VH-VL binders against Putative pre-16S rRNA nuclease. Designs and how they scored, part 28

Target 1, 151 residues: Putative pre-16S rRNA nuclease, of Pelagibacter ubique (q4flq5)
Amino acid sequence: MITIEDFKIKHTNKVRFIGLDLGSKRIGVSICDERQSIATPFKTINKTNTNELIDELKIIIKDNNIGGIIVGNPVNMDGSLGRSAQSVNDVASNISKSIDLPVILWDERLSTVGAFNLSSLLDVNVSKRVKTIDQNAAAFILQGAIDFLNN
Below, E stands for the ipSAE of ESMFold2; O stands for the ipSAE of OpenDDE; V2 stands for 0.75 times the mean of E and O plus 0.25 times the DockQ between their complexes.

## First folded at step 17 (VH-VL; framework fv_gatralimab)

Design t60 (from t52 with light chain P100Y; at its last look DockQ between E and O 0.50; V2 from the best seeds 0.00; counts 0 for: pae E 7.8 > 2)
Fold by ESMFold2, look of step 17:
Structure t60 (fold): chain C 151 residues (1-151), chain A 128 residues (1-128), chain B 111 residues (1-111)
Amino acid sequence: as target 1 above (151 residues)
Amino acid sequence: EVQLVESGGGLVQPGGSLRLSCAASGFTFSSYYMNWVRQAPGKGLEWVGEIRNKALSYTTHYAESVKGRFTISRDDSKNSLYLQMNSLKTEDTAVYYCARGPEYILGSGWYSDYFDPWGQGTTVTVSS
Amino acid sequence: DIVMTQTPLSLSVTPGQPASISCKSSQSLLDSDGKTYLNWVLQKPGQSPQRLIYEVSKRFSGVPDRFSGSGSGTDFTLKISRVEAEDVGVYYCMQSIQHYTFGQGTKLEIK
C-alpha cells in the first residue's frame, strides 16, 4: 500500500478511482469520473470472503478503467487504530498484494459529512435509501480523497 | 469438540531457545486467528502475540516484550500453531497458553474479538 | 498501548453476598463500529483461563445470570449478585480493540 501523499505525487488524471467502505455490514463501492472531480455511489458487494471480493473488484477495474483504489480508514477520533481499522487495514493489504494498482487508506476523519445527506436531498424511497447507505458512505470516502488530490 | 493442546515446555538457560507447539482439533483451524498468552509465576495474564489466517497472509503481531525474539508460525495442514522463542530471558519464565482468536469476517464491524477456547498451558522455565 | 487497571486486586466475600470489580482503561474501548471491546475472563484455581463476558455485558453460553457486566467508554464493572463457592478465582478484564491487554486481575476468595 501507498500513502495518499505519495500517490498525489505519482498519480495521473486520466483514470478513474473507486472508493471502498469496508467498515459496514455490506461493502459499498463508489466511482469517480476520469477528471477525478466527482464521486458517485456505484454498487454494493455482498461477499464475505476476501478472495471473492478481490475477484469482483478485478471485474470492476477492467470494465471501468480504474487506476486506483481508495479504502476508508475508520481510525478512532484520537488517531488510534481500533479493531475496525485493524480489520480494514488487513483486507486492504490483501487487496494490494493481489491487485496491481495503488491501494490507499483514506482517514475518514478528514472528510465532510455532506455526502451522507445526498439521499435525503434527492427524496429517495426509504427502502431504496436503506439499500444504498453503504454506497453513499463509499462516495463520501472517495470524494474526500479526490478533493485532497486535486488541492 | 474444540480443543487446543500445548507442548514443548521445559527448562532452558538464559540466551537459549525453545519451540512450543499447539495442536488444534474440532474446528476449521485455517479460518481462525491464533494467539499465545503467557502467565509468569504468581502474576497475571500477558498477551504474547497473534498470527492471522491464510486469507490475511499469516500476518503476525507481537507484544513489545518479545518482539524480535519470538516468532509465531502455523501449519494449517497439520492444524498446528508454533512459538519459536529465541534469546530467552529469566523474565520469560511462564505458563504459555495458546488461544483461539476470531474467525475471519469481511466488514470489520460484524465480528466479536475474544479468546475461546484456551489450551491447558505448557510451562517454560528460564534459569541458570 | 492501552493500560487496563482493576480495583480491587483482592476480594474476600461471604457466600451469598454480592461482589463488584472495577476495570478502567487508559483509552476509550468504543470502536467506530459502535461496539465496545471489553471482555472478562475467569481463571479458577489450577485451571486455564475461561471466557466469561464479551462486549461489556454479553455472557457466554453456560455463564450463570448472576454475572453481569456494565459500563462504557473507559469505565467498566463486573458484578456477581450472589457469590457462590464455585466463583473463586482470579477475574481479568481484557481490551480487544487494539490487540490485547489484560488488567492485573482481581482474586476472589470466600470468607
Scores: ipSAE 0.013, ipTM 0.647, lowest interface PAE 7.8, mean pLDDT 83
Fold by OpenDDE, look of step 17:
Formats: sequence, C-alpha cells, structure tokens
Structure t60 (fold): chain C 151 residues (1-151), chain A 128 residues (1-128), chain B 111 residues (1-111)
Amino acid sequence: as target 1 above (151 residues)
Amino acid sequence: EVQLVESGGGLVQPGGSLRLSCAASGFTFSSYYMNWVRQAPGKGLEWVGEIRNKALSYTTHYAESVKGRFTISRDDSKNSLYLQMNSLKTEDTAVYYCARGPEYILGSGWYSDYFDPWGQGTTVTVSS
Amino acid sequence: DIVMTQTPLSLSVTPGQPASISCKSSQSLLDSDGKTYLNWVLQKPGQSPQRLIYEVSKRFSGVPDRFSGSGSGTDFTLKISRVEAEDVGVYYCMQSIQHYTFGQGTKLEIK
C-alpha cells in the first residue's frame, strides 16, 4: 500500500481506478473513467471473507482495465485509527499483497460535502450505474481521491 | 451453552516454552475474534493478544510485553484457539484466560458482543 | 497504547448505598462508526471475569438495572445505585477501540 501522494508522484498516466467502501454492511465498488474525472457506482459485493473479495476484484479489475485501487479509510476525526480503520487496513493490506496494483487508503475526512455532489454527478450517467447506498459511498470515496489527484 | 475451556498450563523454567489451548463450543467459532488475557497473582487483568477471524485473514495483534515471544493461532475446524509461549519469563506467571471477541463478517461489520464469555483460565507458573 | 486510569482503586460500601467508579482514557474512545468503545468488566472473588457494560452504557444480558454506565470521550463512570453483597469483586474498565487495555481495577467491598 502507498499513500495517495506517493501514488501521484509515481504515476502520471491517467488510468481507471476502482473505489472500495469496506465500512458498510455491504462492500461497495465504484469505478472512474480513464480521465479520472467522474466516479460512478459499479457493484455491491456480498462476500464474507477477504479471499473471496479478492477473487471477485481480480475479475472486475481485468474486465475493466483497472490500474489502481482506492480504499476508503474511516479515520477518526482526531486522526486516530479505530476499529473500522484497523479492519480496513487489514483488508487493504491483503488486497495489496494479492493484486499487483497500487492500493491507496483514502482518508475520508478529506472528502467534503461542499466539494462533491454525488447526486449531481450520478445524474449525468444514471443509465450506466447501479444505485445503492453502499455503491454511492464507494463512488464518493473514489471521487474524493481522484479530485485530490487532479488538483 | 457458550463455553470456553483453557488447558495446557503448568510449571516451566525461565526460557522455556508452553502451549496453551482453548476449546470453544456453543457458538460459530469461526465468526469471532478471539483473545488471550492474563492475570498475575494478586494483580489486574492484562490483554495478551488477539487473533481475528478468517474474514480478516487471521491477523494477530499482541501486547508489547509479549510481542516476539508469544504467538496466537486458531483452528476453526477444531473450534480451538492456541497460545504458543516461548522464552518465558517469571513475569509471565499468571492465570491465562481465553475470551471471545466481536463477531465480524466482511461487508456486515461488527457485532459488539465481545469479551463474553471468558474461560475458567489455566495457570502458568514460570519459576526456576 | 491507550492508558486507562480508574479511581478509586478500592471502595468500601454499606449495603444499600450507591457506589461510583471513574475511568479515564488517555485518548478518545469514540470511533468513526459512532460507537464509544468503553467496557466494564467484573471479576467476583474466585471467578472468571465477566462483562457488565459495553459501549459505555449498554448492559450485558442478565446485568441488573442497578448498574449503569455513563460518560463520553475520555471520561466514564460506572454507578451502582444500591450495592448488594453479590456485587463484591474487582471492577475493570476496558477500552476496545485500539486493541484492548484494562484499568487498574477497583476492589469493591462491603462494610
């Protein structure tokens, strides 16, 4: 795993990213365009262990030419890492070890409602998206990260 | 019906090794984190370490006091938790408890019923 | 590591009177999921520890309502409204947000 800053330094080419929300009752998956402009909900994964998740991610990555993985990191407001963040880190670490792509933990505190209107962006490509609460969360995570990268 | 039973305690010399076991019954063992907690004679409770479940690839965490010397493992097929203790010190003398942690399902989150139940404990004495 | 500090370390109470135990953590126990991971554990004489309270104020099944937990952030309190003989033992606060850490324990005795 690497930081988003390190990723920005190492990678200048625009590639399609996958976003993961591991913190909800379902695993939300989002995908962005190759220009890293818009993140859209893609899928909800109903796996009960990390290995099964990884297997499914490998398929998604291959089918959609994914070049990086963004994982939402639920860091506490004071910067500490609670149970959620710890679990996310464990899963992300295993993903990183099993999938030969850069994996980034995205600090969810960096995403603000003022900077991102998920509903507005989703309305543009409604026909291409699966709409679930969990998927929307994943899209929000990914959008925050790609916005950061583009700045 | 939910039970934890520790075993394997005994007398060992400093520098020696010992392996503790905890047998679980009455619940879906594989879904839960599991913990070891110890209590030195006349002292308070001290968390020793944790092993998470298969959903999180059996990741482990240890107290600094035992890191590098103790190893926690589990066998879900046997509903068993283990504590391998190497390079034992006199200060490791304690009653060792296994305690059930939270239930965790990937994509479903935590259920907060952890540290229930506790086993009856097994005594480890490190002495020359 | 998060340090848990209990006060007092010992308490002698007349049956029927209330008791209060304080627990302070070195950092906030509030997690991003909105839960505060503070627990209370009781070890009665000659017995294994048992959970009393989780998430600050939630009683575990079978715990009498005379036990109540309160607090937020880094300051927490366990109260027993009317102490009974069966309440004798050592009470521990325990954080579970960053692995696990116990307080020193508070020994409750009956006068």
Scores: ipSAE 0.512, ipTM 0.839, lowest interface PAE 1.2, mean pLDDT 91
ESMFold2 (binder alone), look of step 17: mean pLDDT 93; pTM 0.945

Design t61 (from t52 with heavy chain E50R; at its last look DockQ between E and O 0.04; V2 from the best seeds 0.00; counts 0 for: pae O 7.8 > 2, placed apart)
Fold by ESMFold2, look of step 17:
Structure t61 (fold): chain C 151 residues (1-151), chain A 128 residues (1-128), chain B 111 residues (1-111)
Amino acid sequence: as target 1 above (151 residues)
Amino acid sequence: EVQLVESGGGLVQPGGSLRLSCAASGFTFSSYYMNWVRQAPGKGLEWVGRIRNKALSYTTHYAESVKGRFTISRDDSKNSLYLQMNSLKTEDTAVYYCARGPEYILGSGWYSDYFDPWGQGTTVTVSS
Amino acid sequence: DIVMTQTPLSLSVTPGQPASISCKSSQSLLDSDGKTYLNWVLQKPGQSPQRLIYEVSKRFSGVPDRFSGSGSGTDFTLKISRVEAEDVGVYYCMQSIQHPTFGQGTKLEIK
């Protein structure tokens, strides 16, 4: 794994990224365009262990020419790493060992949760709402990271 | 009935090695984090380390006092937890307990994090 | 590591009277999931530790209702409304928001 600051120095364009939200029951995946400008919801993964997640990620990476993985880091508001952040960091570390791409933790305090609020206000169907929330959270994570990279 | 039974304790000299085992029964062992906790004679409880389950690729964590000297492993096919203790010191003298941690499934947003059950303990004595 | 500090370290109580044990943590035990990871563990004489309370105030099955936990952030309390002979032992608070750490223990005795 590398810091996003180190990656900003080293990365090149023409590669898409995916964003991961590992903090909920289903794992949300987002994807950006090749210009790394816009993150959009992509899919939801419902796997029970890291090895199955990694297998699914390898398919996504191949099919979409992915050159980097952004993982939301659910640090506490005071900056400390609690139980949730420890679990996410462990999963991200195992992804990094198994996939030969940059894996970057993005501080979720730097993103908004507006996608969830908008879905609630639009009265989205419960089943669609739950699936959409995971993907939207992943998109906000990825959008925050690519906005930072493009500054 | 959920049971944890430690074994492998004994007397060793400083600098020696010892391997502890914990046999588990009555639950789906592979779904749970497992812990080692120790208690020196007349002292309080000290967490030694933890091994996560398959969902988290068996990642281990250790107390600073044992890091680099102790190794936790598990064999889910045998429902067994292990503690390999190397470079033993007199301050490692304690009763060693295995303790079941939380059940965790990747993508589940909820679990409690406490120790239940605890084994009966096995005594390790490190002295000249 | 998170330091857990218990007071008192020893407590002698007349049967039927209340008891209170304080536990302070060196940092907040509130996780981003909205839960507070403070536990209480009891070790009776000659026995292995056993669970008592989790998530500050939730009793495990089989724990008498005279035991109650309270607190938030970094300050926590275990109360026994009416101490009985079976309550003797050493009480530990334990945080599980990170790698677990225990308080020093509070020995409860009947006088």
Scores: ipSAE 0.052, ipTM 0.680, lowest interface PAE 6.9, mean pLDDT 84
Fold by OpenDDE, look of step 17:
Structure t61 (fold): chain C 151 residues (1-151), chain A 128 residues (1-128), chain B 111 residues (1-111)
Amino acid sequence: as target 1 above (151 residues)
Amino acid sequence: EVQLVESGGGLVQPGGSLRLSCAASGFTFSSYYMNWVRQAPGKGLEWVGRIRNKALSYTTHYAESVKGRFTISRDDSKNSLYLQMNSLKTEDTAVYYCARGPEYILGSGWYSDYFDPWGQGTTVTVSS
Amino acid sequence: DIVMTQTPLSLSVTPGQPASISCKSSQSLLDSDGKTYLNWVLQKPGQSPQRLIYEVSKRFSGVPDRFSGSGSGTDFTLKISRVEAEDVGVYYCMQSIQHPTFGQGTKLEIK
């Protein structure tokens, strides 16, 4: 596992990423384009156990030629880790061990609703773009990360 | 003082190519969308295309009339905007203006979308 | 594309008299945040276009208060309370809720 800041230093290739919102019961999955410009909702996985999740991710990764995994990292504003953050880290760690791709933890504190551009390829007003973004947490996570990488 | 200065206009034959430049000064160029707008002789204003800033991956959009023929790019290190025009047609004859669009900074929200300022324009004439 | 339609296309006004220009859009310019993305641009003779009004009614710095914008949804109006010689030029409405499109322009002349 690696932070987005550390990954940015090493990241040179434009590849497709998946974004993961690791909820307690359901996992949101998003995918971006090869240019890493737009993140879109892809799938929701019902979490039964970590191994089943990993198996499903392997299929998604292979089918979509994914080159990296972005995982939302819920961190308190003061930098402390809550219960959810610990769980996310555990799952992300297992993913990293089982899948031979960079696994990036995205600090959600770095993302705001106004910072996301889910429809960056669409020439519409930014207010309309924001409205579409509010519909999927996994897409927000991934969009935040790729926006960060592009800057 | 915020300024935009276009250059590169001239006479070209149909089917030819031309590259326009716009030099920006007096503001943080990298934070803004940039636009090209043209005006045919004695006609109104026509939006040509737009390029977003780095925060939005330099995405571009074009009017249908120029799509596939024109390419907008920018070099933030040089505070410069470009318009590559290929396969030029007589109807492309116009004064071409660069115009500053909205500012967007990641995490800072969105601002109003208008053009300010406009350059003085550079004239492109496509004729046999 | 959003079509912008201006009326009239030309206007001759006696100095000191008011002027009014209408602009209609083919669809609403109101976004979900409550902002309406209608702008007015003025091009004086022999000059480049310049910003005048944004978001229907907001004047840019340096724009005289005799200029006022109004309207909502798809119907908009630019008014000049007392036309002066310096107001001569072509006025354009422009929407920016999608990729920008302009009205045909209204040429304002002095009688």
Scores: ipSAE 0.015, ipTM 0.605, lowest interface PAE 7.8, mean pLDDT 88
ESMFold2 (binder alone), look of step 17: mean pLDDT 90; pTM 0.919

## First folded at step 18 (VH-VL; framework fv_gatralimab)

Design t62 (from t52 with heavy chain P102D; at its last look DockQ between E and O 0.38; V2 from the best seeds 0.00; counts 0 for: pae E 6.3 > 2)
Fold by ESMFold2, look of step 18:
Structure t62 (fold): chain C 151 residues (1-151), chain A 128 residues (1-128), chain B 111 residues (1-111)
Amino acid sequence: as target 1 above (151 residues)
Amino acid sequence: EVQLVESGGGLVQPGGSLRLSCAASGFTFSSYYMNWVRQAPGKGLEWVGEIRNKALSYTTHYAESVKGRFTISRDDSKNSLYLQMNSLKTEDTAVYYCARGDEYILGSGWYSDYFDPWGQGTTVTVSS
Amino acid sequence: DIVMTQTPLSLSVTPGQPASISCKSSQSLLDSDGKTYLNWVLQKPGQSPQRLIYEVSKRFSGVPDRFSGSGSGTDFTLKISRVEAEDVGVYYCMQSIQHPTFGQGTKLEIK
């Protein structure tokens, strides 16, 4: 895996990214446009193991011209790595070993607070839907990361 | 019936080595995190370490008191968990339990909220 | 490591009376998923340990409802509303937000 700061230096526009919320067994997936401007909810993956997840991600990557994977890093508000963050980091490492694309951890504290604050100022809304709550969380993660990459 | 049976305990001198085994039955062993927990005579419980399943590359974690001296391994084809103990100290004298942790599911935590079942334990005595 | 501190270390209780055990952690057990990873375990005399409570207050199947857990952050309590003879043993709190660590144990006896 690579830091998002390093990725910012080296990335190119013209590809889409996906965002992953790995915080539960129901995995939220989001996707952005090729200009990397807007993240939107995409789907929920209900898989029981990492191999099944990786197989599904490979299909999404092929079908959608994906050039990078952004994984939410659920760091506690005090900066500590709790149970959720440790689990997510391990799954992300396994994804990184199996998929030949950049896999980047994005601090979810920056997505939740930073992306919301920017959206409020610009009246920009990454859609949340009652029926797709996991996908909406993944969209906030991805939106935070692409906002960082574009600044 | 879900069962765990430890073996391999005994008397050993300081600096010596022992290998403990835990035979599992009655459940899908390969799906679960597995743990070692010990209890010194008349003392409380101390977690020794854990091993995750194949999906998480059999990653191991250890208590600081045993790190570098103990190695946990598993053989899913034999439904067996192992603890290799090297450079043993008198402080390692304890009953050693194997304990089944959580079933792995994608997105779950590293560590179990509880252990069930526990084995009956095997006694390791380290004395000169 | 997260240090877990139990008080008291020993309790002697008249049958039918309540008991209360305190457990304090050296850091918060609240995770970013909104759950608090504090568990209680009982070891009856001559037996292997057995599960009682997870996520602070949730009882496992087969655990009587006279057992209740409460607390948040770093301060937790196990209560037994009416102690029975079968409740004798050593009670441990255990955190599972990181690699597990146990309290020292509280031995519960009948007067």
Scores: ipSAE 0.086, ipTM 0.648, lowest interface PAE 6.3, mean pLDDT 83
Fold by OpenDDE, look of step 18:
Structure t62 (fold): chain C 151 residues (1-151), chain A 128 residues (1-128), chain B 111 residues (1-111)
Amino acid sequence: as target 1 above (151 residues)
Amino acid sequence: EVQLVESGGGLVQPGGSLRLSCAASGFTFSSYYMNWVRQAPGKGLEWVGEIRNKALSYTTHYAESVKGRFTISRDDSKNSLYLQMNSLKTEDTAVYYCARGDEYILGSGWYSDYFDPWGQGTTVTVSS
Amino acid sequence: DIVMTQTPLSLSVTPGQPASISCKSSQSLLDSDGKTYLNWVLQKPGQSPQRLIYEVSKRFSGVPDRFSGSGSGTDFTLKISRVEAEDVGVYYCMQSIQHPTFGQGTKLEIK
C-alpha cells in the first residue's frame, strides 16, 4: 500500500482505477476512465469473506484493465481512527498482498468535489444505505482521489 | 445447523496449563472470526480474545487479563478453535465459551460486531 | 477499556408487564461509519448466552418483537413490552467498538 501522495510522486502514467467503499457489508465499487477524469458507480459487492471479495476484484481488474485500487479511508473528522478505519486498513493491506496493483488509501476528508459530500459518504445510518448509495459513495471516493492526482 | 462444541475443561492447579478446543460445524468455519468468552462462577461475561480468519493472517487479540498467558489458534482444516492457557490462576476459573464472530472482510473494525452462536461452554477450575 | 454500566442489576416483573434495562458506556459507541456497536445478550438459566439485539435496535432472527433496543452515543435501553416466563435470565449489554466488554448483567425474574 502507498499513500496518494507517494503514488503521485512515483507514478506518472495514467491508469484506470477502481474505487472501493468498504464501510459496509456491501462493498461499493467505482471505476474511472483512462484519463482519470470521471469516476462512475460500477458495482456493489455483497461480501461474504475476504477471499471472495478478492476474487471478484481480480475479475473486475482483469475485465476492465485496471491499474490501481483506491480505497476510501473513513477517518474521523478529528483525525482519529475508528474501528472502521482500522478495518479498512486491514482489508486494504490484504488486497495489496493478493493483487499486484498499487493500493491507495484515500482520506475521505480530502474529498471536496463530486456529486456527493462527505456527509453523504459518512451517513450516520450506513446500515440503511441502498445499493445505489453504496455505489455513489465509491464513486465519490474515487473522484476525490483522481481529482487530487490531476492537480 | 450451526453448532459450536467446547471441550478440554477440567481441574488444574495454579501455574498449570490447559488447552481448550472448540469444534465448529454447520458453517464455513474458515470465513469467520472466532472468539473466546468466559464466565466466572456467579459472575458476568468477560471477553478473552479473538482470532481472525486466514484473510487477515489469523491475527489475534487478547484481553489484558490473559495477555501473555493465553494463546488462541485455529485449524481451519479441522474446523477447530483452540485456547492454550498457561500460567493459570485461580481467577481464571470459569466456564469458557467459544463464540462465532463476523464472517466479513471488515468494514466494521477490529473486533466482531456480535457473537452468534455460542457454544455450550466448558468448565475450567483452577484450584490448589 | 470501555466500561459498561447496567441498571438495574435485578428486576422482578409481573408477567405481561413491561421491563426496561439501561446500559451506559464510558465512551461513545458510534463509529465514523455511522454504526453504533451496542449489543444485548441474554443468558437464560442453565444455558449459554444468546444474542438478542445488535447495533442498538436490530433484532436477531427469531427474537420476538416485544424486545426492542434504543439509544445513542453512550446511553442505551432494552425494553420488553410484555414480559413472559421465557424471558427470565440475565441480560447483558455489550460493546464491540473496542475490545468487547459487557455490562454487569441484569437479572430478570418473574413475580
Scores: ipSAE 0.026, ipTM 0.675, lowest interface PAE 4.5, mean pLDDT 88
ESMFold2 (binder alone), look of step 18: mean pLDDT 89; pTM 0.899

Design t63 (from t52 with heavy chain P102E; at its last look DockQ between E and O 0.71; V2 from the best seeds 0.00; counts 0 for: pae E 3.3 > 2)
Fold by ESMFold2, look of step 18:
Formats: structure tokens, sequence, C-alpha cells
Structure t63 (fold): chain C 151 residues (1-151), chain A 128 residues (1-128), chain B 111 residues (1-111)
């Protein structure tokens, strides 16, 4: 595994990324475009162990020209690793050993598409109704990471 | 009834090796993290290490005091937990307990059932 | 490692009187899943440790209701409303948010 900061220095465009939410009731997968601008929900995986998950991920990677994997890191607000974050880190480490692509942990505290959308709505003239889009957590994770990479 | 039974304790010289076993029954062993905890004579409880379940690829974690010397393994088909102890020191003298940890299912989260039950313990004495 | 500090280390109580044991952790035991991973364990004389309380205040089955746990963040308390002779032993607090660590233990005796 590598840090998102190191990856920002070294990465190239022209490939898609997937985002993983390993802390949800079901494993959420998101995908972005080759310009790495927009993350969207892709699928939900129901696997009981990490090796089965890795097998499914290999299929997704081949079928969709995936060049990197972003994993949400559910660190506590004080930066410490609780049980949830430790388990996610263990799964991500196993993915990194088994899949020959960069695997990057994204700190879920650093940025959100929801926070950005709210700021944009406050700064622009909009109609009386404001849409609230409930987002797949995996898409939220991936969008935060690609926003950072494009900054 | 949920039960854990340790075995394999004994007297060993410093620098020696010993393997402890823990037999589990009455629950779905493969779903749980498993732990070793020890208690030196007249002292408090000290966590030794854990082994996670199949969902987390059986990863292991150890207390610094035993890292590199002790190895935890499990055999889910035999409902058995093991502790291989190498390069034993006199400060490793203790009663060793196995204890059932958390239940974790990938994608479904945690179920809080930590350290229930404990085994009866097996005694390891390291002396010259 | 998360340091767990218990006070007092020894407690002598008249039967029927309340007892209180404090446990402090060196960092928050609240996880991102919304649960607080603080546990209490009792070791009676000559016995292996046994479960008492999990998630700060939840009693395991068979634990008398005179045992209660409370607290949040880094400060936790175990209370026994009316101590009985069967309550003698060593009480440990334990965090399970990370690799478990135990307090030093509080020996409860009847005087």
Amino acid sequence: as target 1 above (151 residues)
Amino acid sequence: EVQLVESGGGLVQPGGSLRLSCAASGFTFSSYYMNWVRQAPGKGLEWVGEIRNKALSYTTHYAESVKGRFTISRDDSKNSLYLQMNSLKTEDTAVYYCARGEEYILGSGWYSDYFDPWGQGTTVTVSS
Amino acid sequence: DIVMTQTPLSLSVTPGQPASISCKSSQSLLDSDGKTYLNWVLQKPGQSPQRLIYEVSKRFSGVPDRFSGSGSGTDFTLKISRVEAEDVGVYYCMQSIQHPTFGQGTKLEIK
C-alpha cells in the first residue's frame, strides 16, 4: 500500500479507479471515469472472506480498466485506529499483497462530496427546493480521493 | 455449553519451546477472533495475542513482550487454537488462558461478545 | 498501547455497603461504529476470569443487577450497590477498541 500523497505525485490519468467501503453492512464498490473526475456507485459485493472478495475484485479490474483501488479508512475523529479501522487496514493490506495495483487508504475525515455540494449551494442562487442525494458510501470515498488528486 | 479447555503447559528451561492447545466447543469457533491471555504468579492479566477469523484472513497480532517468539495459529476444522512459544524466558512463567474474542463478519460488522468465555488455564513454568 | 489505570488497587468493604471502582484510559474508547469498547472482568479467588460488563454498561447474562457500569470517553466506573460475600475477587477493566489491555486490577475484600 502507498499513501494518497505519494500516489498524487506519481499517478497518471487515462485509467479508472474503484472505491471500496469495507465498513458498511455490505461491501460497496464505486468507479470513476478515465478523467478521474466523477465517482458513481457501481455494485455491492456480498463476500464472507477476503480471498473471495479479492477474486471478485480481479474480475472488476480486468473488465473496467482499473488502475488503482481507493479504500475508505474509518479512523476515529482523534486520528486513532479503533477496531473498525484496524479491520479495514487488514483487509486492504491483503488486497495489496494479492492485486498488482496501487491500493490507497483514504481518510474519510479529510473531504466529502457532501460538504462540497453544501458549500456550492450556499454560494449560488437556487430554487426553493434543494435536492439531497443519499450517496453510496463507496462513491463518497472515491470522490473525496479523486478531488484531492485533481487539486 | 460454550467451553474452552487449554492444555500443553509444563516445566521448561529458558531458551526452550512449548506448544499450548485450546479446544473449543459449543459455539461456531470459525466466526470468532481468539486470544491468549496470561497471568504471572501474583500479578494481573496480560494480553498475549490474537488471531482473527477467516473473514480477516487469520491475521495475528502480538503483545510487544512476545513478538517474534510466539506464534498463534488455529485449525477451524478441529475447533482448536494453538500457541507456539519459542525462546522462552523466566518472565514468561504464567498461567495461560485462551479467551474468545469478537465475532466479525466481513461487510456485516462487529458483534460485541469479547472475552466470553475464558478457559481454565494451563500453567507454564520457565526455570533453570 | 492504551494504558488502563484503575483506582483504588485494593478495597475493603462491609457487607451490604456500596463499592465503586474507577477506570481511566489514556485515550478515547469510542469507535467509529458508535460503540465504546470498555469491559469489566472479575476473577474470584482460585478461579479463571469471568465476564461481567461489556460496552460500558451492558451486563452479561447471569450478572446480578447490583453491578452497574457507567462512563464515557476515557472515564469509567463500576459500581456494586450492595456488596455480598460472593463479590470478593479482583476486578479488571479492559479496553477492546484495539489490542486489549487491562487495568492493574482492584482487589475487593470483605471486612
Scores: ipSAE 0.407, ipTM 0.741, lowest interface PAE 3.3, mean pLDDT 84
Fold by OpenDDE, look of step 18:
Structure t63 (fold): chain C 151 residues (1-151), chain A 128 residues (1-128), chain B 111 residues (1-111)
Amino acid sequence: as target 1 above (151 residues)
Amino acid sequence: EVQLVESGGGLVQPGGSLRLSCAASGFTFSSYYMNWVRQAPGKGLEWVGEIRNKALSYTTHYAESVKGRFTISRDDSKNSLYLQMNSLKTEDTAVYYCARGEEYILGSGWYSDYFDPWGQGTTVTVSS
Amino acid sequence: DIVMTQTPLSLSVTPGQPASISCKSSQSLLDSDGKTYLNWVLQKPGQSPQRLIYEVSKRFSGVPDRFSGSGSGTDFTLKISRVEAEDVGVYYCMQSIQHPTFGQGTKLEIK
């Protein structure tokens, strides 16, 4: 695992990322383009344990030539780590140990700006928007992270 | 009926080892975090550690007071929780309770995080 | 670790009279999901601890309505409107937003 700041310092090449929302009812997965300009909803994963999640992520990573994983970190507003953040960190840690890619925790408090920008870029109909709420959360997370990396 | 039953307590010398067990019944054991909590004679409750469920890869956490000496494990196929205690100290003397914690299934959201139920406890006495 | 501080540590109450126990946490127990991770646990004499209240004010099944929990952030209170003999024991507040920690306990006795 690596912080977004450390990643920015250590990595100069642009790779495709997936974004994970592990704090919601369902696991949202987003993906970005090779230019790291736009994050889009990709998939919702319905798995009951971390190993199953990891197996599915491996497939996604391989099929889409992913070079990194962004994980939303639901940090409390005061900076403390609640139960959600603790669990997310544990899952992210396990992902990092099983998948040979950079795993970056993204502070979700910073995702609000990204969410606004993403909403203007996404061209989905109303029905699709409703069905992909969880995926959108993942996209917001990823958009925030890649915006940070590009600035 | 949801039930937890601890066993394995006893008298041990300082530096010794002891293994506690907790047998669970009446609920889907594999879905829950499990905890150990201890109570020294005439004292309050102290969280010892937890083991999370398979969804979180059985991750464990320990109180600083027992870290490096105690190990929590579980066998979901046997509905059993374990506490391996090594390098025991006199201050480890306590009644040890197992307690059911949070229910968590990956991709299903968060459940209440409290201890329910508690076992009857098993007594560990560390004395020379 | 989050430090939980209870006051008073002991309380003697005449049956039928109210009781109040305060619990303060060193950090906010409100999580990003909007849930406050404050619990009350009762240990009756010679028995194992048992759940009483969770999420500040939610009573477990079987808990009499004379028990009520309130508070927010870092300040919490357990109230018993009319203390009964069966309420004797040690009450603990417990936070679970991080690794669980307990208050010192409040011993409730009947006068």
Scores: ipSAE 0.333, ipTM 0.791, lowest interface PAE 1.7, mean pLDDT 90
ESMFold2 (binder alone), look of step 18: mean pLDDT 90; pTM 0.908

